# VHH binders against q75qn6r703to848: the designs that were tried, part 11

Target 1, 146 residues: q75qn6r703to848
Amino acid sequence: KPSMIQENLFIGGGLAARSIYTLQHLGITHVLCLCANEIGQSDTQYPDLFEYQNFSITDDEDSNIESIFQEALDFIKHGEETGGKILVHCFEGRSRSATVVLAYLMLQKKLTLLEAWSKLRKVHRRAQPNDGFARILINLDKKCHG
Key: E = the ipSAE of ESMFold2; O = the ipSAE of OpenDDE; V2 = 0.75 times the mean of E and O plus 0.25 times the DockQ between their complexes.

## First folded at step 4 (VHH)

Design t40 (framework vhh_6fv0_2)
Fold by ESMFold2-Fast, scan of step 4:
Structure t40 (fold): chain B 146 residues (1-146), chain A 121 residues (1-121)
Amino acid sequence: as target 1 above (146 residues)
Amino acid sequence: QVQLQESGGGLVQPGGSLRLSCAASGFTFSSYRMYWVRQAPEKGLEWVSTISTGGGSTYYKDSVKGRFTVSRDNAKNTLYLQMNSLKPEDAAQYYCARYGSSSYTYLFDYRGQGTQVTVSS
């Protein structure tokens, strides 16, 4: 079951993305996939029902997840501007999806990393960016808030 | 390199119609979601419409739903916006935009020069 971060933004794992009943019940219109190579292309499942953005990011400390932040955040903003609801997901709903959600909260909602982390953990306790992604987020926090 | 060229803007009276075109080059057009955005004088940039890579999914700003239709021809690398029942509030510079990464900017990394739409009697 996806966790609701705010009325229009949800986080989950691969099972959440494949549950069409759950997606429709929650009113989700946009699906951001960070594990396309592992799960397969989500836009091949239900392209007429949902708008998809697919990335293939490995859950590895050396993965350059920062390279997709802007495109991922633009997709989330697009979903918001259409009056839609967005699911951000990866394979386990733990590291990659948490990292992108934290980046969104910091860059678009102007929260500090500590504020973003507290907000996310309150609703999604399995959130745990890997050490490499945590370093990326800490560096992002320094750039935004010094 | 990557280029987007808008055309089809002009002056119309309220209730009139215009068809905007965007010619794309320098990238695999069929692999990207495309946007129409607009900017009225003294106002910020505003999202208008989005179309998925294959054209199967389209999205619109609430104020233009039922009046505007976005479409694409991937064989011709061209994006279209059919605008019907135009209102004075629709007057703006219209831009074709490619979904893509940018250095902490909100929308897109590539945008055309735009085409001006004026609605007045």
Scores: ipSAE 0.000, ipTM 0.157, lowest interface PAE 15.7, mean pLDDT 80

Design t41 (framework vhh_6fv0_2)
Fold by ESMFold2-Fast, scan of step 4:
Structure t41 (fold): chain B 146 residues (1-146), chain A 121 residues (1-121)
Amino acid sequence: as target 1 above (146 residues)
Amino acid sequence: QVQLQESGGGLVQPGGSLRLSCAASGFTFSSYYMYWVRQAPEKGLEWVSTISTGGGSTYYKDSVKGRFTVSRDNAKNTLYLQMNSLKPEDAAQYYCARWGSSKYTYLFDYRGQGTQVTVSS
C-alpha cells in the first residue's frame, strides 16, 4: 500500500502501481514509474484511467538518476496543477522513488535534505536511497542551500 | 495463453537438495519479474523468492536466504530454484508465478499447478 507524503503525492512499490483498485481508492490520477525496464508495460496498464510518465533507471550507485529529475518534477507539477494525485513508484518503493520524492521536496518545496528526509521517513519507513543516489542528494542540498 | 509448468519436486531427506524448474509459455518471459511462492498443507500462500527481468536482482524470504538460489534462462523461457540444506519447514507445494497486468490480481496474475516438495527423515 502507498504512503501519503502530502494530500496529492504518494510513494509506493510496483505492486501498488499495478492494482487498479488501490489507485482508484486513493484517487490517483498520475503514475510516475522509475522502473519501466524492470516492471514491463507499466505505461500501458490502464491508459484510459491514468496518465503515465515512465523512466528506466536501475537501482545502481552509478545510475544517472539526476538526469531525469527535471522531467519527473515537471510531471508531478503537471499532476498537481490539474488537480490530480500522483503516485511515484519503483519496484520496491525504497531507493529510486524515495530519491525522486526527496528531490521534489528539496527543489519544488524548498526543503533542506534533512527536512525532506524527516518528512519522508515519518510516513515511509522503508525509504533508503542507495549510496550513489544519497551522494547526488547531498550535492543537490549544497547547491540549493550553500 | 499464459502457461507456467513447474517440475523438480520430490521427497528428500533433511539437509538434501532439489532443483525446481518452471517452463513458461504464452508471453514474453524476459519482460516479467518472476516469483517462487509456496503453500504448506492447511497454511497460507508464502512468498519465497523474486528475480528481476534480466536476473540482475534477486530477493529471498529471510528463512531461505543463503540456502536457496533463484535464476532464469530467458533464451529457454525457464525459471529455476536451487534449494540446498532443506529443512522440514520447507515442505510445501511450490509454485512459479508471474507478476502481470490484471485488475483482479494484487500480487500475481498467474500461478502454475505447482510441484510438491516433501522433506522427511
Scores: ipSAE 0.000, ipTM 0.128, lowest interface PAE 17.3, mean pLDDT 80

Design t42 (framework vhh_6fv0_2)
Fold by ESMFold2-Fast, scan of step 4:
Structure t42 (fold): chain B 146 residues (1-146), chain A 122 residues (1-122)
Amino acid sequence: as target 1 above (146 residues)
Amino acid sequence: QVQLQESGGGLVQPGGSLRLSCAASGFTFSHYWMYWVRQAPEKGLEWVSTISWGGGSTYYKDSVKGRFTVSRDNAKNTLYLQMNSLKPEDAAQYYCARYGSSKYTYLGQDYRGQGTQVTVSS
């Protein structure tokens, strides 16, 4: 099951992303995938039902997840502006998807990292960015609030 | 030297079962996500299943969901694919592969392993 961060934004893992009837019931229209190369892109996506944005980012401390922040946030904003609801997912719903959601809350909603982290953990206890991603978010927090 | 060796294939009748194994060596098996892929005659390489490093997350091609189960034994450096209710369309050469390194290098040469042949006919 996806976790609801706000009315129009959900987070989950790959299993949640494949639960098509659950996504339709929740009104999800847009799916942001961060693990396309691990899951496999063909046969697991339904472009007639959802709009997709796919990235292939590994859950690794050396991964440059920051490089896709702008495109990922633009996709979320596009979904919001069209009255849709967005699922952000990765393989396990723990690190990559959590990192992108935290970046969204900090850059678009102007929350501090601590405020964004508290908000996310209250609805999605599984959230745990890896140490490299945590460093990226801390540096982002300093740029926005330092 | 990374090595992956598949086994367990064979001839089975429709509705039958087979269990495939993949023996891994040359790397820390428990640190990597693994997957199964297959190639049928006259078709390209198809993804079948993925399993996380610890086995806590599994993913399947829609056509095999509910029939196939991927698992792993990290103490034995072995990956498994339990195939139940086999159909003629499942007939293929099956390969295991490793993805995910600190440099994000796909080991495409792992597809060049022997593989194990699955034939489904009466």
Scores: ipSAE 0.000, ipTM 0.116, lowest interface PAE 17.6, mean pLDDT 80

Design t43 (framework vhh_etentamig_d1)
Fold by ESMFold2-Fast, scan of step 4:
Structure t43 (fold): chain B 146 residues (1-146), chain A 122 residues (1-122)
Amino acid sequence: as target 1 above (146 residues)
Amino acid sequence: EVQLLESGGGLVQPGGSLRLSCAASGFTFSSYWMYWVRQAPGKGPEWVSTISTGGGSTYYADSVKGRFTISRDNSKNTLYLQMNSLRAEDTAVYYCARYGSSKYTYLGQDYRGQGTLVTVSS
């Protein structure tokens, strides 16, 4: 159910995060939740199976998603360095999780926004950052690549 | 005002143990990954250990793996480092640090405390 962006990085929604058998089958070890304040799925965790990082970000154009980029990217990087696989998820797997994945691809993998967007859309067609998040990513692209 | 205050350092014999504490204030401690960094006399800083926001993930430098344990108590806004089987090469000033205050600095540490000196000597 989760979409594979690269060998060690997956994206999904709340239902994907609750599909414990599927996560174990895929070898996922780390779960990054961006909707902890929003859904009952975010309240259920299995710390013996997964390492968790939880954020409460609203899917709103004025939401402060950029404030959590550093910590989210550190979590993904440490998951990679331990030989693990990371699921990035939000409620619908559409806006918040897509935004964090795009920021990761741009800042850690040094892709342009266009390259990151093309990579993500190929495997996860539902990806659609809201207009405020899109502006944040465009500004980030200008800072990283001119 | 972000503040980090380390304590618990001192002089200890090789093979001994010390427990370092870091009292955090001025930010939501439970929302940040935390880490310990040390700097030996005449050397550059060396990363020692990292802990996730809830304490579920911990990471260690190869030089301390199996001897040091990082932990945190979010109810007390306190970070800990339990140091066992101490060696002369562990002699350093130990700093508490916070990951990730900069929006666009993906691997930087944001704040460090004043440090606490650990001397391992006979």
Scores: ipSAE 0.000, ipTM 0.140, lowest interface PAE 15.3, mean pLDDT 81

Design t44 (framework vhh_etentamig_d1)
Fold by ESMFold2-Fast, scan of step 4:
Structure t44 (fold): chain B 146 residues (1-146), chain A 121 residues (1-121)
Amino acid sequence: as target 1 above (146 residues)
Amino acid sequence: EVQLLESGGGLVQPGGSLRLSCAASGFTFSSYWMYWVRQAPGKGPEWVSTISTGGGSTYYADSVKGRFTISRDNSKNTLYLQMNSLRAEDTAVYYCARYGRSKYTYLFDYRGQGTLVTVSS
């Protein structure tokens, strides 16, 4: 089951993304996938029900996840502006999806990393960016807030 | 079979305008979000614009915002890209694309042969 971060933003894993009944029941209209290579088919199943944005980012300390932040955040903003609800997911719902959600809360909602992390962990205990992604988020926090 | 056929490209001077068209067949066009993607010589593909199934949502790459307009006519199974204030940097082959399953990119699974746009003085 996806975790609700705010009324229009959810986080989950691959199984949550495949639960079409649950997604429609929650009113999700936009699906942001960070593990497209690992799950293969999410965007081809219901193209008239969801807009899909798909990235193939490995859950590795050397992965350049920051390179997709702007496009991912623009997709989330687009979903919000159209009155939709967005699911951000990766394979396990732990590292990649958590990193993108944290970046969104910091860059778009102007929260500090500590504030964003506290908000996410209250609703999604599995959140755990890998060490490389954590470094990226810490550097982002320094750039935005000192 | 999914088929996408682009047209409308050509040679134009900086500051000029072109309108690209994409004729779609082999699938229910009105059920899919559609994309324009371009590829400049020696560079990888670049996303240009997206339009929702009914045309109610559009968004654009920062490089083309305010200059390009994406639209669609579901009754004609046709996608359009109106390009204004063209720059030399807009020189590329322009592809109409649909989301689809791919090993590396869902955006480029269903794209046509492209139409060449050359912006030169």
Scores: ipSAE 0.007, ipTM 0.203, lowest interface PAE 8.7, mean pLDDT 83

Design t45 (framework vhh_etentamig_d1)
Fold by ESMFold2-Fast, scan of step 4:
Structure t45 (fold): chain B 146 residues (1-146), chain A 121 residues (1-121)
Amino acid sequence: as target 1 above (146 residues)
Amino acid sequence: EVQLLESGGGLVQPGGSLRLSCAASGFTFSSYWMYWVRQAPGKGPEWVSTISTGGGSTYYADSVKGRFTISRDNSKNTLYLQMNSLRAEDTAVYYCARYGYSKYTYPFDYRGQGTLVTVSS
């Protein structure tokens, strides 16, 4: 079952993303995948059920996850503005998806990293960005909030 | 290069109908959700409707629900908006759009030039 961050935003791993009946029951209409090459995900996998945005980001400290933040957040915003609900997922639901959700809460919802982290961990305790991603988020926090 | 070419706009009286078309090229049309957005004179952009890749899911703004129908023909790379029971407040430039990379940096690459719909007596 994906974890609900807010009424229209969910986080999960590959198993959650494959649970099509659960996604439909929750009203999810938009799927943001951060591990597309790892799981062989395509934009047309369930074309009449979901809008897809697919990225292939490795869960390594040197991966440039920051490069996809704007596009990922634009997709989440599109889902919100069109009355949909969004699932953000990666392979384990731990690092990549957590990082994008934290960036969304900081940039779109104007939370500090501490506030965003507290909100996410309350509903999704396995959330743990790798050290490189954590550094990116800390630098983003300094840029936005000092 | 992503190109979206809208057509079908014009002048109609209240209660009339129009069918808008959007011809897409430069990308795999069948892989993208598509949407219609409008902008009235002196107002900000307003989302109108969205359609899934295969057409099985459609969404509408409350202001147009029950009057407008979005559809697509993937074999022709074309998006449509059937507009019925038109009202003066529907007067706007209508844009065909897709979600894509760097949307805020390259907005015109992912939106067409628009087609003007004027509803007046």
Scores: ipSAE 0.006, ipTM 0.182, lowest interface PAE 10.7, mean pLDDT 83

Design t46 (framework vhh_etentamig_d1)
Fold by ESMFold2-Fast, scan of step 4:
Structure t46 (fold): chain B 146 residues (1-146), chain A 121 residues (1-121)
Amino acid sequence: as target 1 above (146 residues)
Amino acid sequence: EVQLLESGGGLVQPGGSLRLSCAASGFTFSSYWMYWVRQAPGKGPEWVSTISTGGGYTYYADSVKGRFTISRDNSKNTLYLQMNSLRAEDTAVYYCAKYGSGRYTYLFDYRGQGTLVTVSS
């Protein structure tokens, strides 16, 4: 089951993304997938129900997850501006999706990394960016707040 | 066995154009994000461009944005880099790169042989 970060933003894993009835019940309209190659996610899997943005980021310390931040955040912002609700997911709902949600809270909601982390962990205990992604977020925090 | 074979490099004058190709085999090309990386003599590797599995998302280093275009043909298992308005500082060996999905994935683990691009008068 997806965890609610805020009224219009949810985080989950692959099983949550497959639960179409649950997504519809929660009012989710936009699906941001970070593990498309691992789960075989199609850009048009349920085009009448959801708008999709699909990324294939590997969950390892050397992946350039920061390269998709701006487009992922622009997709979330677009979903918000259209009155929709967004699910951000990866395979396990632990590292990749957590990293993108943290980046969103820091860059668009202007939270520090500590504030963003506290907010996410309160509702999604399995959140755990890998060490490489953690370094990316720490560097982002330094650029935004010194 | 993962294989990446780059081609299309050569000598060009400043302001010229080149199109690089990377022929991929040994893996499901259409399922992976692909990268172009370059390395100038005596310097470390520099990321140049990234393309998503279907080509819907592309990203570029600031130094090449507006001049280079990354593309892919999944039916031919081929990655491309169109390079326009070439500058002397673009001189480097260009590598095609793939990341695996495992814990042992690194930017350069599946790097090909490279293709040399020299921009000189």
Scores: ipSAE 0.012, ipTM 0.203, lowest interface PAE 8.5, mean pLDDT 82

Design t47 (framework vhh_etentamig_d1)
Fold by ESMFold2-Fast, scan of step 4:
Structure t47 (fold): chain B 146 residues (1-146), chain A 122 residues (1-122)
Amino acid sequence: as target 1 above (146 residues)
Amino acid sequence: EVQLLESGGGLVQPGGSLRLSCAASGFTFSSYWMYWVRQAPGKGPEWVSTISTGGGSTYYADSVKGRFTISRDNSKNTLYLQMNSLRAEDTAVYYCARWGSSRYTYGPFDYRGQGTLVTVSS
């Protein structure tokens, strides 16, 4: 089941992305997939029901997740501005999706990393960016507030 | 090259109707969600309506809900917007857009395209 971060933004894993009934019940219209390389086309099989943005980012400390932040945040903003609700997901709903959500809260909602982390963990306890992604987020925090 | 060409705009009286068309080329039209976005003089762009790949899902801004109908014909690579009960506040340049197309300046879209002008006045 996806976790609700705010009225129009949800986070989850691959299983959450496959539950058409749950997604439609929640009013989700847009799905941001960060693990297309691992899931194949299962999370993008319903294009008449949901709009998809797909990225292939490995959950690895050396993965350049920062390179897709602009496009990912633009997609979330797109979903918001077109009256929709967005699910951000990766394979486990733990590292990649948490990292993008935290970047969104920091860059678009102007929260500090501490504020963003507190907000996310309150609704999605499994959130845990890997050490490489954590360093990226700490550097973003310094750029925005340090 | 992705190309979107809008047509059907014009001058109409309040309460009137217009049908806008958008001819798409340079991509697999049937694989993309499509959008209508408008921009009034001196205002920022405003989302108007959304349609899914096969038309199974449609969404509307509250300001146009019940008056406008979005539709598509994938065999003709064409997007439509039927506008009924038009109001002075609907006066704007109307753009069709694809996620990732350069037709909407404040997002992944860019209004570098022509658009079609709709003027509602008596």
Scores: ipSAE 0.479, ipTM 0.765, lowest interface PAE 2.1, mean pLDDT 86

Design t48 (framework vhh_etentamig_d1)
Fold by ESMFold2-Fast, scan of step 4:
Structure t48 (fold): chain B 146 residues (1-146), chain A 121 residues (1-121)
Amino acid sequence: as target 1 above (146 residues)
Amino acid sequence: EVQLLESGGGLVQPGGSLRLSCAASGFTFSSYWMHWVRQAPGKGPEWVSRISTGGGSTYYADSVKGRFTISRDNSKNTLYLQMNSLRAEDTAVYYCAKYGSSSYTYLFDYRGQGTLVTVSS
């Protein structure tokens, strides 16, 4: 169920995050959750199997998802530097997780938004940042590449 | 107020063994994965090993695999690193660490002073 962005980075929704056998088969060691208050951390997480970073971001145009970019990207880098594989997920696997993955590709991998979007859509067709998040990513692209 | 206190380092001959300990306080130890990280003289820091919250999952850097064993005792809030078949290249200050929002080098919470391991004849 999770889509592979690169060898050590995956994206998915809440159901993908619950598919323990699939995550272990893929070698995932780290889980970045963007919808913690919606899914109930204590009932749906397996801390003896995965290292978690949890955020509570609502999927609406007014949510300040930009405020967690640095911490989210730091966690992805932590997973990479310690030889792990990371799943980035939200409730639906469409908007919040897609936005964080796009920010990662732009800020750490130095891709343009167009390049990052093309890479993500090729492996994860349901990716669709909401209009507010899209504006944040466009502004990020202008700051980094225009 | 996270506190990590490492101990057990010292001078040892090549092929020898040491057991490092880390006493943790100021957080719910049993809820965090724990790591060992080292920094050799004149080198950058290097991740060594990590252990899951209950100790069921362990991971190691290729350089130490088969020689080092990470373990934990949640009843004592203590992390351990058993180091066997030590080599000169293992000479470093060893730090225990957890990941968090107050992360330092390598995105870890370094509250400890580290413990020096010197492998020399």
Scores: ipSAE 0.369, ipTM 0.712, lowest interface PAE 3.1, mean pLDDT 87

Design t49 (framework vhh_etentamig_d1; at its last look DockQ between E and O 0.01; V2 from the best seeds 0.00; counts 0 for: pae O 11.7 > 2, grease 24.3 > 24.2, placed apart)
Fold by OpenDDE, look of step 5:
Structure t49 (fold): chain B 146 residues (1-146), chain A 122 residues (1-122)
Amino acid sequence: as target 1 above (146 residues)
Amino acid sequence: EVQLLESGGGLVQPGGSLRLSCAASGFTFSRYWMYWVRQAPGKGPEWVSTISTGGGSTYYADSVKGRFTISRDNSKNTLYLQMNSLRAEDTAVYYCAKYGTSGYTYLHFDYRGQGTLVTVSS
């Protein structure tokens, strides 16, 4: 169910993130959760099996998602450096997770927004940042590439 | 000020139905996912259902799938929970909840109402 962006990076929704089978099947070791309360950590996360980082971000246009970009990227980088595989997920795997993945591709992989969008949509067609998040990404693109 | 006011709870027999409502105010209701959570006697809180901003996506705890239906009317700033085929284990205080951006703990919502008691008993 999760989509593979690259060998060690996956994107998905909450249903995939709560499936031990899915996580283990894909070899996921690190889970970046952008819906801290939506799926219930105590019931749906397995801290003995995976490393988690949870962010409290709502999927609305006014959500300050850019405030977590650095910390989110650090978590992904840490997973990469430890030889792990990272799943970035929100509830639907559509807006919040897509936004963070796009930010990762732009900031870490030095892609333009257009390149990052093409890369993401090629493997994850349901990616669709909300209008507010899209504006944030557009502004990020301008900062990175002029 | 954010306010959430639940209503519709009561005493029902097993197999019965209830419809809960939550009146929201003090924030742009249509911009937020909304949640129903519940806490049964002697148990911790658990999420029951959630609905996306426009109502296009709904999710349910396994324990209520097929029996409960979450919906919303953004024009009325109201959240609903239709509960059918109620069971004794559904007995709990039901809360309408809004998740904010300040927390890192699951089942800790920035805002919730006072709750409405649902008792399922023969």
Scores: ipSAE 0.000, ipTM 0.247, lowest interface PAE 11.7, mean pLDDT 88
Fold by ESMFold2, look of step 5:
Structure t49 (fold): chain B 146 residues (1-146), chain A 122 residues (1-122)
Amino acid sequence: as target 1 above (146 residues)
Amino acid sequence: EVQLLESGGGLVQPGGSLRLSCAASGFTFSRYWMYWVRQAPGKGPEWVSTISTGGGSTYYADSVKGRFTISRDNSKNTLYLQMNSLRAEDTAVYYCAKYGTSGYTYLHFDYRGQGTLVTVSS
C-alpha cells in the first residue's frame, strides 16, 4: 500500500513498512523510518533486504522534526545516487512522513509548499501534518521563497 | 575508528580483468550495506555497485552491469569487486564506502580509504 510520489520515492505507514514482499516487488532499496521507537526494529526490519535510516520523532506539535531534515534528505539523496527507491514512513503514514516528504520536495525539488502539498495529496490522501509541523513547513516555505 | 583499505588496482589492457578488495575495520562490517564508488580524473564521484549486509541483494550502475560483480566475506570483513571486460571509461580511483554522516563525504557516502587506482589503457 505504499503511495508512489515519484518514480523512486514512496510514502507509507508501519503496515506498509512491514509488507516486505510488496516492498521487494516495488524495488524498494532504502527505508527511512521516523517511528523507530514505536515499531520494534528487530521484528520489523530486514537489513539484508533494505538499507535503513531510523529516527525516533514523536507526532507532537512541539516536536522539532526540522532538526532531522538534513539527515533525512541526505538519506533520500543517497538512495537516489545509488539508483534505488526510497520508502519514507512513520507509524500511520500521515503526519511525520508527510512532513519529511514535503520538506524534501521543497528543499531538493525546489517546489513551493503549495506545489509540494498538491503533489503529495494527489497520491496520498492520508497526508496530514499536525499543526506544529505545518507551521514548520510554512516557515520553511517563506525562508526558501521569500 | 572506521578504516577502509582498498587494494587490487593496477594497469590493464581493454578487455582485461581485475579484482578489487576492501579490508574494513572499526565498525561491525556485517551490519552495513557496502558500496563501490569511483572517481575518474577531473570528475565527481560515481556510484558503481551496492551489496546488502548478507550479500543477498546486489545492485549496479548501468555502465557496469554484466561486467562487474560485487561480493563480500563477512567472516573476513572484506568487500570485493570483480571487474571483467574492462574499458577505458572504467579508469578511475575506486573507493569502498558505507553510508554515514555527510560532514566528511561526497554524495553522502563515508569514504575512509585512499582508494585504489585502476587504469585501463592499451
Scores: ipSAE 0.414, ipTM 0.739, lowest interface PAE 2.8, mean pLDDT 88
Fold by ESMFold2-Fast, scan of step 4:
Structure t49 (fold): chain B 146 residues (1-146), chain A 122 residues (1-122)
Amino acid sequence: as target 1 above (146 residues)
Amino acid sequence: EVQLLESGGGLVQPGGSLRLSCAASGFTFSRYWMYWVRQAPGKGPEWVSTISTGGGSTYYADSVKGRFTISRDNSKNTLYLQMNSLRAEDTAVYYCAKYGTSGYTYLHFDYRGQGTLVTVSS
């Protein structure tokens, strides 16, 4: 159920994050959650199977999602550098997780927003950052590519 | 304040064995994945091994698979690395680490110890 963006990077929603056997089958070792305020307690996390990084970001145009970009990207890099595979997820797999993945592709893989968006939409058609997040990504694109 | 204290390094001949220890304090050790990272003279840091919170998952760099074994004792807040069949290429300072963003360093680990030197030479 998670969509594979590249060999070591996957995107999904809350249902994908809870499909433990599917995650293990795919070789996922690291789970980046952007909706910790919306997930259940200890029964929804398996810290002996996966390393977790949790953020509580609301899917609102005024949410300061850019404030967690550095930590989120560091976690993705951490997973890559330790031979693992990462799932980036939010509740719906639509806005918050898409925004972080796009930021990763732009900042770490040096893609333009258009290139990153094309890559993501090819494998995950429901990706749709909200208008506030879209503005953040457009501004990031201008800073990286002028 | 996170504190990690490595020990057990030394001079050993090729084919020899050493066991490294890391005493952890300043955080809830049993809730963190732990790592061994090494740095050879003149080289960048290299990830060596990973262990999950209870030891149910362990992972190794290809260069050490089958020779090194990572383990932990949560009751003693201690991480171990058993190193067998040592090679000259294993010569490095070994650090224990947990995930964290410590000054945006490579591998994004919190390094709070001085490391322990392992020298493999005849």
Scores: ipSAE 0.576, ipTM 0.803, lowest interface PAE 1.5, mean pLDDT 87
ESMFold2 (binder alone), look of step 5: mean pLDDT 81; pTM 0.827

Design t50 (framework vhh_8cml_1)
Fold by ESMFold2-Fast, scan of step 4:
Structure t50 (fold): chain B 146 residues (1-146), chain A 123 residues (1-123)
Amino acid sequence: as target 1 above (146 residues)
Amino acid sequence: EVQLVESGGGLVQPGGSLRLSCAASGFTFSSYWMYWFRQAPGQEREFVALISTGGGSTYYSDSAKGRFTISRDNAKNTVYLQMNSLKPEDTGVYFCARYGSSKYTYLGEYDYWGQGTQVTVSS
């Protein structure tokens, strides 16, 4: 079951992403997948029901998740501008998807990391960026809020 | 090279109809969702309608719902917008778009916007 961050933005794991009837009921139109290498795109995606943006990011402290931030945030904005709702997901709905959602809240919605984290944890308790991703977000917070 | 070419615009009276076409080339058309946007003088571009790869999903802006119908012909690499019950507020340049790779900015970037086709609703 995906968690609602705001009316048009949801977060979840692989189970949420494969729950097609639930996604359609919630009005989700766009799916941002951060674990394409793990889920097998051809087995689990329905391109006539959802528009997908796929990334293959490992949940590892050394993974450069920062490199896909702009493309991921542009896709979220694309979904918003077309009146749709977006699901951001990874395999477990814990680290990769949480990191991208936090980056979105900080960069697009202009929240501090503390504000973004509080907002996310309120609706998605399992959110837990790995230590490497946490360092990326802290550095991002310093750039945005000096 | 990706190209989108819109046609079908014109001058029509309130309550009239127009059918817009967008001819696509340079990519696998059947693999992409297709979009119609419009821009009125002095306004920002706004979303009008979208259609999924095979037409299994279609969505419309609140202003377009019940009046406009989006469709596609994958054999002809063409997306259409049938506009009925046109109103003066529908006046603008209509653009066909494909969502592509993002750039370095937060501006939502649609790769390969067409040149647009002018729709004028006036009496």
Scores: ipSAE 0.416, ipTM 0.748, lowest interface PAE 3.0, mean pLDDT 87

